Miniprotein binders against Catabolic L-serine/threonine dehydratase (CHA1). Designs and how they scored, part 29

Target 1, 359 residues: Catabolic L-serine/threonine dehydratase (CHA1), of Saccharomyces cerevisiae (p25379)
Amino acid sequence: SIVYNKTPLLRQFFPGKASAQFFLKYECLQPSGSFKSRGIGNLIMKSAIRIQKDGKRSPQVFASSGGNAGFAAATACQRLSLPCTVVVPTATKKRMVDKIRNTGAQVIVSGAYWKEADTFLKTNVMNKIDSQVIEPIYVHPFDNPDIWEGHSSMIDEIVQDLKSQHISVNKVKGIVCSVGGGGLYNGIIQGLERYGLADRIPIVGVETNGCHVFNTSLKIGQPVQFKKITSIATSLGTAVISNQTFEYARKYNTRSVVIEDKDVIETCLKYTHQFNMVIEPACGAALHLGYNTKILENALGSKLAADDIVIIIACGGSSNTIKDLEEALDSMRKKDTPVIEVADNFIFPEKNIVNLKSA
Key: E = the ipSAE of ESMFold2; O = the ipSAE of OpenDDE; V2 = 0.75 times the mean of E and O plus 0.25 times the DockQ between their complexes.

## First folded at step 12 (miniprotein)

Design w2 (from w1 with L56F; at its last look DockQ between E and O 0.86; V2 from the best seeds 0.00; counts 0 for: pae E 1.53 > 1.5)
Fold by ESMFold2, look of step 12:
Structure w2 (fold): chain B 359 residues (1-359), chain A 87 residues (1-87)
Amino acid sequence: as target 1 above (359 residues)
Amino acid sequence: SDPEVQKRIDEFRKRVEEVWKKAQELFDKGNTEEALEILFDLYLEIMKFWEETGDFRFLDIAFEVLERILKLEEEAREKALEEWEKR
């Protein structure tokens, strides 16, 4: 595609006695540094074509994320020569603001939180365009079918790479991916469905404690919204998952793992020292299962043979430096990480809160 | 300027068909990357004329090229899926 790269699927050897063969899908090699290029690029291209067919208005792209989604939107627009405006919250790091601006996108800093930045985008930026000649393309960070379709392309690539390596798909015993709002997960499911594999290859969805909306939603049997996000994994730190994510997880009995921030940061630093790649906590959460195969086996409900294959989606991202991770780890070793009880931290969208402390 | 712009539009429409034919030949030979590259180069050239003139006819042609890029990518996926089903 002109907006995303085909990325390699490569064998990864983790230190110690391995119980399976691990392959990484290197989404860090995308133009924006993350898998977000696939879905957000697809959304922008398809939206632009629809606008051309429906009238005499030119597209302009609008996003409200100061993270990987906003950067992916800006990167795609740079490649497509389309105007892009990104509104980012005030806490967005200067490094990320600069990266987005360097694509040629307009960056506006407004709002203390994502919701306020998004409201500003819609009410103060998008509603003031000349609607007679401009049609806006709004980029949601994860909850759009065109985004999921774009992400699903990684499964086409995985299937092709397995074939070229003469690896039977029957040897693949799981796919590990991190779960934020569920866009990556939805794309993986849709790709697997296309090949008739969604019932055959289980997915292990990984989150960090403090933003484990997916895990909590599955445990209580309905989608939830968290009141407060306390995890360092800001790329996973959404208060909600898409309804589609919940429905897919029920349909395919997707497994859920929640890992502590400290363990994720240690994994990120370990991986960097061992393999010379800087990764962010969202990616480190998935990689943690490669270092800790007992956790993976428990989630899958079976032991892994030495020739079984597990694919880990190395989702990428560029939200931190090594220095940031080292400082965060030092802070955590001096204090216990707070754990928010399930019943005290969330609300049901459109439903009453129930007491879940006994569950 | 309207006759000059119309001549440029006609030239681009001819070039789109010529480049599309070449892209399909490259695609049929398995060179999908080069096929997409020549289409993308044409897309960007037309977008420059859109930006310079504000004439929506250039934008329409550019997005017709973009749609052909997506079509080619979808055809590649369909072929791969057909081969998968054959096992």
Scores: ipSAE 0.693, ipTM 0.900, lowest interface PAE 1.5, mean pLDDT 87
Fold by OpenDDE base, look of step 12:
Structure w2 (fold): chain B 359 residues (1-359), chain A 87 residues (1-87)
Amino acid sequence: as target 1 above (359 residues)
Amino acid sequence: SDPEVQKRIDEFRKRVEEVWKKAQELFDKGNTEEALEILFDLYLEIMKFWEETGDFRFLDIAFEVLERILKLEEEAREKALEEWEKR
């Protein structure tokens, strides 16, 4: 693809006696350093083509994330030679602002958090464009079908790589991925559906404690929104999951695991030291199950055999340095951060019937 | 319309068809990545002229190339799926 890379599927050897064969899908090798290059790249390409068929307006891309989504949008626009504007929250690290800006994207700093940045993007940036000359492409971080379709290409590659390595897909006993808004998960499900594997290969969705919206939604039996995100895994810190994520989780035998922030950071550091790759907490959450096979086996409800395969999506991300991870771990050792009891930390999202009025 | 701009547009329209033919030949031989690369190189060249001139006709041609890229990516996926199902 022109907007994303084919990534390797490589066997990993975690410390200790291996109970299974682990394979990692290295999405850190994407142009944006994360899997978001697939979905967001696909959204931008398809949107640009659609706009062109209307034949009178120039496309401009708009995003409101200072994380992997904003950087994926900016990177895709750099590759496609499209104008891009990213509104980032004031809390966005200078390093991420600089990375986004260095793509040639316009960066505007506004709002305390993503929702305020997104509001500013819509009301103060997009509403001020000349709609006769410019057609805006809004990039949501996860909740768009074109994003899910783009992410599904990961499964095409996995199936091809297993085939080329003469590995039977029947040996795959699970796919492990992190869950934020559910975009990655939805892409994996759609990819598995394409191959008739969605009912055969369970997905283990991993979240961190304090942003485990998916886990909570499954337990309650309906989608919830968190009032406050307390996890350090800010890239998983979506207050909501997509409706499609909940529907797929009801249709298929998806498992949910919640890991403590401390354990995730320890895994991030352990992996970084072992493999010389700095990983985000979101990626560390998925990789944690490779280091802790008992958690994985408990989630799957069965023990793994030595010849069983588990695929872990190393989703990537570029928000953290080694120093950031070390400082985070040190802060957690010093503060017994009170676990906010889940009971009062969620609301039911209003079914905004987004009448997608076809403009 | 600047006669030089029109000449470039006409040149690119011819090149789109030539490069597309070559891309299809490469694709049929199993060289999907090379097929995509030559189309994308043409896309970038056209987009550069769009950036320099602001003439929307370059953008039209560029997005036609982009649509052809997407088509080959979809065909490659379908072919991979068919090859998987035959096992």
Scores: ipSAE 0.824, ipTM 0.938, lowest interface PAE 0.6, mean pLDDT 91
ESMFold2 (binder alone), look of step 12: mean pLDDT 85; pTM 0.808

Design w3 (from w1 with L56M; at its last look DockQ between E and O 0.89; V2 from the best seeds 0.82)
Fold by OpenDDE base, look of step 12:
Structure w3 (fold): chain B 359 residues (1-359), chain A 87 residues (1-87)
Amino acid sequence: as target 1 above (359 residues)
Amino acid sequence: SDPEVQKRIDEFRKRVEEVWKKAQELFDKGNTEEALEILFDLYLEIMKFWEETGDMRFLDIAFEVLERILKLEEEAREKALEEWEKR
């Protein structure tokens, strides 16, 4: 593809006796350093083609994330030679601001968190464009069908790589991925549906404690919104999951695991030192199950055989340095992080009938 | 309209068809990545003229190339799926 790379599916040997064969899908090798290059790249490309058919307006891309989504939008626009504006929260690290800006994107710093940055983007940036000359392409970080379709290409590649290596798909006993807003998960499901595998290969969705909206939604039996995100896995720090994520999880009996921030950071550091690759906590959450096979087996409800295959999506990300991970671990060792009781930290999202009319 | 701009537009329209033909030949031989690359190179070349001139006709031609890229990516996926089903 022109907006994303084919990534390798490689055998990974975790320390200790392997209970299964682990394969990693290395989405850190994407142009933006994460899987978001697939979905966001697809959204931008399809939107640009759609705008051409209307014939009179120039496309401009708009995003409101200071994380992997904003950087994916900016990187895709750099590749496609499209103008891009990214509104980033004030809490966005200078390193990420600089990465986004270095793509040629316009970066505006506004709002304390994503929702405020997104509001500013819509009300103060997009509403001020000349709509006769410019057609805006709004990039949501995860909740768009074109994003899910773009992410599903990961399964096309996995199936092809298994076939080329003469590996039977029947040996695949699970796919492990991190869950934030559910965009990656939805893409994996759609890809598996395309190959008739969605009922055969369980997905283990991994979250961090304090961002576990998916886990909580499954337990309650309806989508919830967190009032506060407390996890250090800021890329998983969505207050909501997509409706499609909840529907797929119910349909295919998806498994859910929640890992503590401390354990995730320890895994990130362990992996970084072992493989010389710095990973984000979101990626570390998925990789944690490769280091801790008992957690994986408990989630699957069965023991793995030595010839069983588990695929872990190394989703990538650019938000953290090794120093950031070390400082986070040191902070967690010093502070008993108060466990916010789940019971008081969620609301039921109003079924906003997203009237697709007004965008 | 600047006669030089019109000449470039006409040249690019011709090149789109020539490069598309070559891309299809490459695709049919199984060289999907090379097919996509030559189309994308043409896209980027056209986009430079759009950036320099602001003439929307360059953007229209560029996005036609982009649509052809998307079509080949979809056909490649469908072919891969068919090959997987035949196993």
Scores: ipSAE 0.830, ipTM 0.941, lowest interface PAE 0.6, mean pLDDT 91
Fold by ESMFold2, look of step 12:
Structure w3 (fold): chain B 359 residues (1-359), chain A 87 residues (1-87)
Amino acid sequence: as target 1 above (359 residues)
Amino acid sequence: SDPEVQKRIDEFRKRVEEVWKKAQELFDKGNTEEALEILFDLYLEIMKFWEETGDMRFLDIAFEVLERILKLEEEAREKALEEWEKR
């Protein structure tokens, strides 16, 4: 595609005694450094084509993420030569503001957190455009069918690569992906459905403690919203998952794993030491199961044979440096991370807040 | 409204068909990446005229090329899926 790359599916040998064959899908090689290029690029291309059918207005792209979604929107617009405006929260690192701005996108800093930035984008930026001449393309970070469709292209590539390597898909016993708002997960499910594999290949969704909305929603049996996000994995740090994500997970009995921030940071640093690639905590959470196959086997509910294959989606991301991770780890070793009582940290979005016990 | 702009529009319409034919030939030979590259180069060239003139007819032609790029990508996926279903 012109907005995303075909990425490699390569065997990863983790140190120690391996119980299965691990393959990584290297989404860090996308133009924006993450899988977000696939879905956000697809949304922008398809939206632009739909707008052209009237021939009356030109598209402009608007995003409200200071992370991978905003950078993917800006990167896609740079490639397509389309105007892009990104509103980012005040806490967004200068490094990320500069990266987004360097694509040619306009960057506006407003709002203490994502929801406030998104509100400012909609009420103060998008509402001020000349709607007689401009049609806006709003880029949600994860909750849009065109985004999911774009992400699903990685499954087409995986199936092709398994075939070219003469590997039977029946040997694939799981796909591991990190879950934030659920866009990546939804794309993987849709890709698997296209090949008749969604009810045959289980998915293990990985989160970090403090933003484990997916896990909590599955345990309780209904969608929840977290009041506060406390995990270092900012790429997973949304208070909700898409309704589609919850429905897919129930339909396919998707497995859920929650890992502590400290363990994820250690895995990120270990991976960099061993393989010389910088990854962010969202990616490290998924890779953690390659280093710790007992966690993966428990989630799958079976022991993995030596010739079983597990695919880990190395989702990418460029939100942190190695120094950021080292400093975070040092801080955690000096101080215990406060726990948040489950009943105090989430609500049911369609219902009044009630006291609930931790899962 | 500008005769000079109209001449450029007519030239691009002709060139879109010529490049599309070449892209399809490349695609049929298995050179999908090169097929997409020549279409994308044309898309960007037309977008440059849109940016310089503000004339919507350039944007319309550019997005016709974009739609053909998407069509070619979808055809590649469809062929791959057909091969999968045959096993």
Scores: ipSAE 0.764, ipTM 0.919, lowest interface PAE 1.1, mean pLDDT 88
ESMFold2 (binder alone), look of step 12: mean pLDDT 85; pTM 0.811

Design w4 (from w1 with L59M; at its last look DockQ between E and O 0.86; V2 from the best seeds 0.80)
Fold by ESMFold2, look of step 12:
Structure w4 (fold): chain B 359 residues (1-359), chain A 87 residues (1-87)
Amino acid sequence: as target 1 above (359 residues)
Amino acid sequence: SDPEVQKRIDEFRKRVEEVWKKAQELFDKGNTEEALEILFDLYLEIMKFWEETGDLRFMDIAFEVLERILKLEEEAREKALEEWEKR
């Protein structure tokens, strides 16, 4: 596509382990540094085409994330020569604000957290545009079918690459991906459905403790909303998963794994040392299963043979530096993390029809 | 309407058809990436005139090119799925 790259599917040899054959899907090579280029780029392109049917108004793109989603929107708009405005929360690091601005997007700092930034975007920015001249394209971070469709393109690439490498899909025993709001997961499921593989290849969804909404929802048997998000994995830090994510996970018996922040940060730093790539905690959570195949085998419910294949989605991310990771690890080693009981940290969300119509 | 602007619009409409023909030839030979590249180069050229003039007719032509880009991408996926299902 013009807004995202075909990325490599390459063998990964994890040190010190006689284990299954691991392949990584390198989404860090996307134009925005993450898989978000696929879905957000697809949403923007398809929305622009729909606006052309009007013929009277020009599209402008609006996003409310100071992380990978906002950067992907800005990157896609730079590529397409479309106006883009991103409202970011006040805690957004200067380097990310600068990266988004360097695409040519307008960046407005407002709101203590995502929902406040999103409210500001809708109330103070989008509602004040001249609707006779401009038709807005709102970019949700994960909960939009065009976003999922765009993400599903990685499965088309995986199937083709396995064929080109003369590898039978029957050897693939699992796909590992991190789960935040569920957009990546939804895309993987949709891609697998196109090839008749969704019933055959189990997915292991990985989260970090403190933002493990997916795991909790599956254990409770009903979608939940977290009251407090305490994980360092800010790319996974949403209070809810999409309704589609819960539906797919129940339909296909998706496995769920939760990793501690400390272990994930150590994996990120270890991976950087061994392979010279800086990754976010969200990506490190998935890679952790490559370093720790017993966790993966327990999630799959079986031992892996040496010729079994497991694909790990290396989701990428642009939100942190090595220094950020080192500081976070040092901070955790100096103090104990407070224990928050899961039963005290969630409610059952109410429907929000306005959010369903905004994308 | 400005005759000079109308002349440029007519020239772009002609070029869209010429580039589309070339892109289809590349696609039929299996060179999908190059087919998309020549279409996208044209898209950006037309968008530059929209940005400079504010005339929506340039944006309309550019988005017609963008729609053709998406059509080729969809056709590539459909062909791959047909081959997968046949086997």
Scores: ipSAE 0.761, ipTM 0.920, lowest interface PAE 1.1, mean pLDDT 88
Fold by OpenDDE base, look of step 12:
Structure w4 (fold): chain B 359 residues (1-359), chain A 87 residues (1-87)
Amino acid sequence: as target 1 above (359 residues)
Amino acid sequence: SDPEVQKRIDEFRKRVEEVWKKAQELFDKGNTEEALEILFDLYLEIMKFWEETGDLRFMDIAFEVLERILKLEEEAREKALEEWEKR
């Protein structure tokens, strides 16, 4: 593809006695350093083609994330030679601001958190464009069908790689991925549906404690919104999951695992030292199950055989340095992080009928 | 309209058809990545003229190339799926 790379599916040997064969899908090798290059790249490309059919306006891309989504939008626009504006929260690290800006994107710093940055983008940036000359492409970080479709290409590649390696898909006993807003998960499900595998290959969705909106939604039996995100896995720090994520999870009996921030950071550092690749906590959450096969087996409800295959999506990400991970671990060792009781930290989102009319 | 700009537009329209024909031949031989690359190179070249001139006609031609890229990517996926089903 022109907006994303085919990534390798490689055998990974975790320390200790392997209970299964682990394969990693290395989405850190995407142009933006994460899987978001697939979905966001697809959204931008399809939107640009759609705008051309109307023939009178030039496309401009707008995003409101200072994380992997904003950087994916900016990177896709750099590749497609499209103008891009990214509004980033004030809390966005200078390193990420610089990465986004270095793509040629316009970066505006506004709002304390994503929702405020997104509001500023819509009210103060997009509303001020000349709509006769410019057609805006709004990039949501995860909740768009074109994003899910773009992410589903990961399954096309996995199936092809298994076939080329003469590996039977029947040996695949699970796919492990991190869950934030659910965009990656939705893409995996859609890809598996395309191959008739969605009922055969369980997905283990991994979250961090304090961002576990998906886990909580499954337990309650309806989508919830967190009032506060407390996890260090800021890329998983969505207050909500997509409605499609909840529907798929119910349909295919998806498994959910929640890992503590400390354990995730320890895994990130362990992996970084072992493989010389710095990973984000979101990626570390998925990889944690490769280091801790008992957690995986408990989630699957069965023991793995030595010839069973588990695929872990190494989703990538660019938000953290090794120093950031070390400092986070040191902070967690010093502070008993108060466990916010889940019971008081969520609300039921109003069924906003997103009238797709007004965008 | 600047006669030089119109000449470039006409040149690119011809090149789109020539490169598309070559891309299809490559694709039919199984060289999907090379087919996509030559189309994308043409896209970038056209987009550069859009950036320099601001003339939307270059963007229209570029996005036609982009649509052809998307079509080949979809056809490649469909072929891969068919091959997987025949196993």
Scores: ipSAE 0.810, ipTM 0.932, lowest interface PAE 0.7, mean pLDDT 91
ESMFold2 (binder alone), look of step 12: mean pLDDT 84; pTM 0.795

Design w5 (from w1 with L81Y; at its last look DockQ between E and O 0.91; V2 from the best seeds 0.00; counts 0 for: pae E 3.0 > 1.5)
Fold by OpenDDE base, look of step 12:
Structure w5 (fold): chain B 359 residues (1-359), chain A 87 residues (1-87)
Amino acid sequence: as target 1 above (359 residues)
Amino acid sequence: SDPEVQKRIDEFRKRVEEVWKKAQELFDKGNTEEALEILFDLYLEIMKFWEETGDLRFLDIAFEVLERILKLEEEAREKAYEEWEKR
């Protein structure tokens, strides 16, 4: 693809006695350093093609994330030579602001968190464009069908790589991925549906404690929104999951695991030292199950055999340095972070009737 | 319209068809990545003229190339799927 790379599926040997064969899908090798290059790249490309049918307006891409989504949008626009504006929260690290800006994207700093940045983007940036001259392409970080379709290409590659390696897909006993808004998960499910595997290969969705909206939604039996995100895994720190994520999880009996921030950071550092790749907590959450196979087996409800395969999506991300991870771990050792009781930290999202106005 | 701009537009329209033909030949031989690369190089070249001139006609031609890229990517995916089903 022109907007994303084919990534390797490689066997990974975790320390200790091997309980299964682990394979990692290395999405850190994407142009933006994360899987978001697939979905967001696909959205931008399809939107650009759709817009140009009228031939009267110039496309401009707009995003509101200071994380992997904003950087994926900016990177895709750089590759496609499209104008891009990213509104980033004030809390966005200078390193990430600089990375987004270095793509040639316009960066505006506004809002304390993603929702405020997104509101500013819509009300103060997009509403001020000349709609006769510019056609806006809004990039949501996860909740768009074109995003899910783009992410589903990961399964096409996995199936192809298993075939080329003469590995039977029947040996795959699970796929592990991190869950934020659910975009990656939805893409995996859609990819598996295409191959008739969605009912055969369980997904283990991993979150961190304090942003485990997916886990909570499954337990309650309906989608919830967190009032406050307390996890260090800011890339998983979506207050909501997509409706499609909840529907798929129910349909295919998807498993959910919640890991403590401390354990995730320890895994990030352990992996970084072992493999010389700095990983984000979101990626560390998925990789944690490779280091802790009992957690994985408990989630799957069965023990793994030595010839069983588990695929872990190393989703990538660029938000953290080694120093950031070390400082985070040191902070967690010093502060008993009060566990906010889940019971008071969620609301039921209003059913946004997405009026699919037929354009 | 600047006659020089119109000449460039006409040149690019011709090149789109020539490069598309070559891309299809490469694709049919199994050289999907090379097929995509030559189309994408043409896309980027056209986009530079759009950036320089602001003339939307370059953008129209560029997005036609982009649509052809997407088509080949979809066909490659479908072929890979068919090869998997035959297993």
Scores: ipSAE 0.840, ipTM 0.945, lowest interface PAE 0.6, mean pLDDT 91
Fold by ESMFold2, look of step 12:
Structure w5 (fold): chain B 359 residues (1-359), chain A 87 residues (1-87)
Amino acid sequence: as target 1 above (359 residues)
Amino acid sequence: SDPEVQKRIDEFRKRVEEVWKKAQELFDKGNTEEALEILFDLYLEIMKFWEETGDLRFLDIAFEVLERILKLEEEAREKAYEEWEKR
């Protein structure tokens, strides 16, 4: 695709005793440095084509994320020569503001946190456009079927790469991915469904403690919304998952693992030192199961044979430096973090449905 | 309304069909990357004229090319699935 790369699927050897064959899907090689290029690029392309078929207005793209979603939107628009405006919260690191601006996107800094930035985008930017001339494309970070469709392309690539390497798909005993709002997970399920594999290859969804909305929703038996996000893993830090994510997880009995922030950051630093690749906590959460196969085996409910294959989606992310990760770890060692009981930290959100029958 | 703009519109419509035929030939030979590249180069050229003129007909033609790019990508996916089924 012109908005995302085909990425390699490569054998990863983790230090220590052999337990299974790990393959990584290297989404860090996407144009935006993360899997977000696939889905957000697809959403933008398809929305722009629809707007053109309607024939009256030109598309402009609007996003409110100072992280991977906003950067992916800006990167896709750079490639497509489309106007893009990104509103980012004031806490957004200057490095990320500069990266987004360097794509040619307009960057506006406003709001203390994501919801305030999003409100500013809608109220002060999008509501001020000339709606007779411009039709806006609003980029949601994860909850859109075109985003999931775009992410599903990685499964086509995985199946093709296994075939070209003469590896039977039956050797694949699991796919590990991090779960934030669930867009990546939804894409993986949709890709697996296309090949008749969704009920045969279990997925292990990984979160960090303090933003483990997926795990809590599964335990409660319905989607929840967290009142507070206390995890350092900002790219996983959404208070909700998509309803589709919950339904897929129930349908396919998806496994859930929750890892402490400290352990994830240590894994990120370990991986960076061993393999010379900086990764953010969302990616490190998935990679943690490669370093700690007992956790993976417990989640799968079975011991892995030496010739079993587990695929880890190395989701990428471009918001962190080594210094950022070291400072985060140091801060955690110096401060007491209050324990908030999960039972006191959630509500039940308004149901959001995709408007499948709105005509 | 501008005769020179209309001439360029007509030229691009003809070029889209010529480049599409070439892209299909490359795709049929398995040269998917090159097929997409020539379509994308044409897309960007037409988008430049959209940016310069503000004439929506250039945007219409450019996004017709973009839609053809998406079609080729979907066809590549369908071929990969078909080969998987043949096993």
Scores: ipSAE 0.438, ipTM 0.815, lowest interface PAE 3.0, mean pLDDT 87
ESMFold2 (binder alone), look of step 12: mean pLDDT 84; pTM 0.790

